VH-VL binders against Prolyl 3-hydroxylase 1 (P3H1). Designs and how they scored, part 8

Target 1, 115 residues: Prolyl 3-hydroxylase 1 (P3H1), of Gallus gallus (Chicken) (q6jhu8r557to671)
Amino acid sequence: SHLVCRTAIDEKQEGRSDNSHEVHVDNCILNAEALVCVKEPPAYTFRDYSAILYLNGDFEGGAFYFTELDAKTQTAEVQPQCGRAVGFSSGSENPHGVKAVTKGQRCAIALWFTL

## First folded at step 17 (VH-VL; from v4 with light chain V29I)

Design w1
Fold by ESMFold2, last read:
Structure w1 (fold): chain C 115 residues (1-115), chain A 122 residues (1-122), chain B 110 residues (1-110)
Amino acid sequence: as target 1 above (115 residues)
Amino acid sequence: QVQLQQSGPRLVRPSQTLSLTCAISGDSVSSNYYAWSWIRQSPSRGLEWLGRTYYRSKWYNDYAVSVKSRITVNPDTSRNQFTLQLNSVTPEDTALYYCAREWPEYWAFDIWGQGTLVTVSS
Amino acid sequence: QSALTQPASVSGSPGQSITISCTGTSSDIGGYNYVSWYQQHPDKAPKVLLYEVSYEPSGVSSRFSGSKSGNTASLTISGLQAEDQADYHCSSYTSSKTYVFGGGTKLTVL
């Protein structure tokens, strides 16, 4: 398993409506128009499980969300909270993104595990 | 912190092979997290992606259709570098050549070499 | 013939906002959220401004923003400054496992 940190600092982008992270899949490259996710190098095909650990919660926006393969149909949303963890399989079952942080600074640790 | 340093001849005659080298400092050419690309720029065509090499348990290559019959991109682990070879060049291959680190987390190029202007003429 | 279409030039006055378009097909911009934008000053290598349509790396000004709709991506520069005068290039990943670039846009700050 590998530990990777994604520190998101959006204070400079206060008022932005763009996603902080567009919808993607952690171990394949998503083509949302064709509804396929191609699991081939140089994509990180060795990722089997993913987790996000929120280090703070004193910000607005920045919700973590899951979609269908179309990258549009939202299937779940997780509100950030200090100490909250989100765990999921890294494959095409779990396309996900992060909505814009509209106020404050979002900090999280991204973790990937290889079996 | 990571830097790419290019080298190679700046004048090549038609029908010869264009060869360029990109030396990597601060990272490994065999990193599981990156790929290593060549991109060229000309006034008439702008930026053109040519091809890449990368290590994922073994070495892989992908090449642009426009050059795939003439191009080779090779890693050199012992010197921590990668090379471009473009065979049978014509004046149409005159361009400013860049090496770049590709970051598959975002599928973009976050680090670029300084550029090498290669002129193909006789 | 670049696979992505950008305007050849655009201009604006200091303090204004400008937008540069980048149009492709369903095989690149339409299919993937892997559109990036590069700024290139004269005699310099390109420098990445945006990843993944709209993501701004740390150290990049918040005055740069991006979006896409269908087969067209857009880069918007707000609060235009003299140092923004440069060439701007878009790129996208493609369904053939390659990258394509636009022809580039020269931004003139008046």
Scores: ipSAE 0.681, ipTM 0.865, lowest interface PAE 1.2, mean pLDDT 87
Fold by OpenDDE, last read:
Structure w1 (fold): chain C 115 residues (1-115), chain A 122 residues (1-122), chain B 110 residues (1-110)
Amino acid sequence: as target 1 above (115 residues)
Amino acid sequence: QVQLQQSGPRLVRPSQTLSLTCAISGDSVSSNYYAWSWIRQSPSRGLEWLGRTYYRSKWYNDYAVSVKSRITVNPDTSRNQFTLQLNSVTPEDTALYYCAREWPEYWAFDIWGQGTLVTVSS
Amino acid sequence: QSALTQPASVSGSPGQSITISCTGTSSDIGGYNYVSWYQQHPDKAPKVLLYEVSYEPSGVSSRFSGSKSGNTASLTISGLQAEDQADYHCSSYTSSKTYVFGGGTKLTVL
């Protein structure tokens, strides 16, 4: 488990298009250009399920989103809320990232489960 | 709290073996979440990743092609350290050597040793 | 493998924003979102500033930000301060399961 906090950049609070956390996969090594995710060490191949829990809500931005393997085509987006949990399988079927925090500080706990 | 402490000779003769040790405190060399790497730095080549050792149900090693034929990175669980062995050194191997903790969660090096300048000279 | 390409040096005045580029190939920066940036002061070991292109570890100033487009990653330092004078190195995971570093950039604060 990891505590992850992301603070908005003062110079870029409005109109940001960057990510707080770039698109990745939790249990394999994503090559978005090649459209492959290689499940091998030292990646955490033992992760089967992932979850994030939002610890606060006094921030703006920081949406959680899923993509295709290309890391560009968004398939879903989840808005952060204090106490909200997002769960998903850890494999290449769920590439995901976090959009930029535009105001305040976003804090969440990342959880992983092994069957 | 996690620290890496390097040790080893700073002078090696050509054709001999360069040997360094990196002692880990605050973490385990057999951690399932990290890898342990050696990186060197020189004015001519900048920073250069050399190789790593890590444990994922079993031990793994990966080496840079440039040194693969001469390098060995070994863990020592009893002393919670890992070592670098580079055989048949030449003056081109003169560099500042770092051990570092590799964090595959983000694929970066978050903890570094203090560095060891190793000079290859006759 | 060849190093990533960085400018040898950049300079800026206090309070100014500067950007350092890091150019690789499809086998490293272009293929992966695993670009990291390191700050190195004289006689010190490198210190990580950013993970995965743009993620800031805890304890790192928000003045540092990162981005990537194609085979080029960029580090931006806003509100430049005297203490920012240092060498900056980019790194990327590669398709060979290795890491490659840039040649380093010397930042001078005027």
Scores: ipSAE 0.866, ipTM 0.945, lowest interface PAE 0.5, mean pLDDT 94
Fold by ESMFold2, look of step 17:
Structure w1 (fold): chain C 115 residues (1-115), chain A 122 residues (1-122), chain B 110 residues (1-110)
Amino acid sequence: as target 1 above (115 residues)
Amino acid sequence: QVQLQQSGPRLVRPSQTLSLTCAISGDSVSSNYYAWSWIRQSPSRGLEWLGRTYYRSKWYNDYAVSVKSRITVNPDTSRNQFTLQLNSVTPEDTALYYCAREWPEYWAFDIWGQGTLVTVSS
Amino acid sequence: QSALTQPASVSGSPGQSITISCTGTSSDIGGYNYVSWYQQHPDKAPKVLLYEVSYEPSGVSSRFSGSKSGNTASLTISGLQAEDQADYHCSSYTSSKTYVFGGGTKLTVL
């Protein structure tokens, strides 16, 4: 389990567009240019399933999204809500990231399961 | 919380072995979540990653090509530390040596030792 | 030379923003989102500022931000303060399963 928080930049940098969490895969290291995800230690190869549990919803932006292996082509999006959970397999079928938090602070707990 | 404390000699003669130790407090050298790296810094090369050790069901090592023939990084679970041995040193190995905790979640180094300046000279 | 190219020095006045570039190849910065930035004050160990191109760990000022485009990553420091005077190093994971660092950039706050 892992607590992850991302805060919007202060008022002087409102409108930030950089991702709160770049696209990655939980059990391998993604090379989006080569379209490969290398599942070897010290990557966390023992992760079989992942979940994100949102602890709050009083923020803007911060959407959780899935992509193709290219880390660019979005395939799905989940809006955070307090108490919402997102579950997915940890492998290369589920590259994912988190879009910029534009107001407030996004907090979630990441969970990983080994079968 | 987690701290890395380095120790070892400051002067090594050419052709001898450079040996450094990094003691870990607040974490385990056998953690499934981290790797343990040595990085050195010199004016001519800047920061240079040398190699790592880590536990994932068994012990692994990875080394930079530039030093692969001369380097060994070993864990010591009983003392909760890891060591660097660099054989056949030359003056080009004079550098400030750091141990660092590698965090594969982000593939970066989040905790660093205090550094040990090692001079290779006769 | 280092594997990643950084300017040797940059300068700015208090309150300004500055950007430090870090250029590599498709085998490191271009292929991976695992670019990190480290701040190093004189006689101190490096301290991580950013992971994963733009991720700010807890306890790091939001004045530090990061991005990448193609083979070039950038660190931007807004609202420069005297304490920002330091060396800044970029790093990337590589397709050879190693790490490469930039040569470092000395930031002078005028």
Scores: ipSAE 0.667, ipTM 0.867, lowest interface PAE 1.2, mean pLDDT 88
Fold by OpenDDE, look of step 19:
Structure w1 (fold): chain C 115 residues (1-115), chain A 122 residues (1-122), chain B 110 residues (1-110)
Amino acid sequence: as target 1 above (115 residues)
Amino acid sequence: QVQLQQSGPRLVRPSQTLSLTCAISGDSVSSNYYAWSWIRQSPSRGLEWLGRTYYRSKWYNDYAVSVKSRITVNPDTSRNQFTLQLNSVTPEDTALYYCAREWPEYWAFDIWGQGTLVTVSS
Amino acid sequence: QSALTQPASVSGSPGQSITISCTGTSSDIGGYNYVSWYQQHPDKAPKVLLYEVSYEPSGVSSRFSGSKSGNTASLTISGLQAEDQADYHCSSYTSSKTYVFGGGTKLTVL
């Protein structure tokens, strides 16, 4: 498990297109340009399932989203909420990122499971 | 708190082998979460990644092409450290050498040793 | 692997915002979201400022931000302070399963 906190940058709240966590895949190395995800060490190839647990809700922004392998085409989005958990398989079928936090601090626990 | 402590000779003659050791405290060299890298820095070449060792059910090594034929990075589980060996050195290998913890979760180096200046001179 | 391209030096006055660029290729910055930035003061080891282009680890000031477009990554330092005077290095994972670093940028606070 890993605790991840992201704080809003006060000076750049307008027109933000950046991510707090760029699109990646949990058990392989995503090359968005080549549209491949290479499953090799030292990446965590043993991860089968992933989960995010939100520890607070007193922030704005910070949405969790899934994309295609191109890391650009969004396929789904999950709004953060205190106590909410997002679970998904860890492979290349679920590239994902986190949008910028626009107010406050977002804290979550990342969890991974190996079958 | 994780710390890396480097040791080894700071003067090496041409054609000899450069050897450095990086002692790990607060973490394990056999961690399945991190990798252990060597990076050097010089005015002419800047920062240069040299290679790493890491454990993922078995031991792995990856090396930079520039030094692949001369480099060996070895773990020492008994002493919780890892080493660098660079054979057949030349003055071009003169640099400040760092050991670092590589964090594949984000593909970055989050912990660094204090650095060791190694001079290759006759 | 050739080094990433950074400006040799940048300067700014206290309170200003400055940006340092880092340009690579599709085999590194353009291919991966694994760009990291490091701050290095004289006689000190590099300190990581950002992961994955823009993520700030614990203990890093919010004045540092990162972005990427195409083959170019950027580090922005807002509210420039005297303590920010240092060398800054970009790095990227590569398709060769290695890392490449930039040439480094010397930041002078005027």
Scores: ipSAE 0.814, ipTM 0.937, lowest interface PAE 0.6, mean pLDDT 94
Fold by OpenDDE, last read:
Structure w1 (fold): chain C 115 residues (1-115), chain A 122 residues (1-122), chain B 110 residues (1-110)
Amino acid sequence: as target 1 above (115 residues)
Amino acid sequence: QVQLQQSGPRLVRPSQTLSLTCAISGDSVSSNYYAWSWIRQSPSRGLEWLGRTYYRSKWYNDYAVSVKSRITVNPDTSRNQFTLQLNSVTPEDTALYYCAREWPEYWAFDIWGQGTLVTVSS
Amino acid sequence: QSALTQPASVSGSPGQSITISCTGTSSDIGGYNYVSWYQQHPDKAPKVLLYEVSYEPSGVSSRFSGSKSGNTASLTISGLQAEDQADYHCSSYTSSKTYVFGGGTKLTVL
């Protein structure tokens, strides 16, 4: 497990479109240009399921989102909330990223499971 | 905490083999979560990744194309270290050599050795 | 594989925001979100600042941010401070299962 905290940058808060964590896949190597995710070492190919648990809610931004393999087409978005957990399978079916935090500090725990 | 301690000769003659050792403390060379890399730095070429060794149920190695024919990166589980061997060196191999822990979680190098300046000279 | 392209040097005054570019190809920056940035002070080993283009590891100042568009990644340092004077290196995972680094950028704080 990993503790993940992200603090908002003071500059350029309005109209921000950047990410705090760019789109990736947890158990394979994502090539968004080639639209492939190669499941090979040293990537953590043994990960089957992933989860994120939000530890606080006194921040703005920081939404969790899923995309297609192109890392651009958003398919779903989850708003952060204290105590909320988001679980998903770790494979290429769930490329995901985190939008920028625009106010305060976002803290969450990332979890991975192997069957 | 994790530390990398480098050792080896700092002077090598042309056509000979450059050999360095990186001792790991606070982690295992056979960890399933990390890879162990060698990177060198020179004024002319900047930072250059050379190769890595890592364990995922079995041992793997990957090497940069520029040195693939001359390089060997080997783990030593008994001593919890990994080594670099670079054969047939030339003055172009003169550089500051670093061992580093590669973290595939984020595909970056988070722990570095102290560096070893190796000079290739006749 | 050829190095990623960085400007040789950049400068800024305290409090300013500066950006360092890192340009590669579709085989590295353009293909992967696995761009990392490193800060290197004189006679020190590089220190990682950002993972995966924009992710900030624990202990790194929030003044450092990263982005990517096409084959070019960018490091932005806001609220420039004297201690930020250092060399900065970008790196990227490649389609050859290797890493490539940039040529490095010397940042001078005026």
Scores: ipSAE 0.880, ipTM 0.949, lowest interface PAE 0.4, mean pLDDT 94

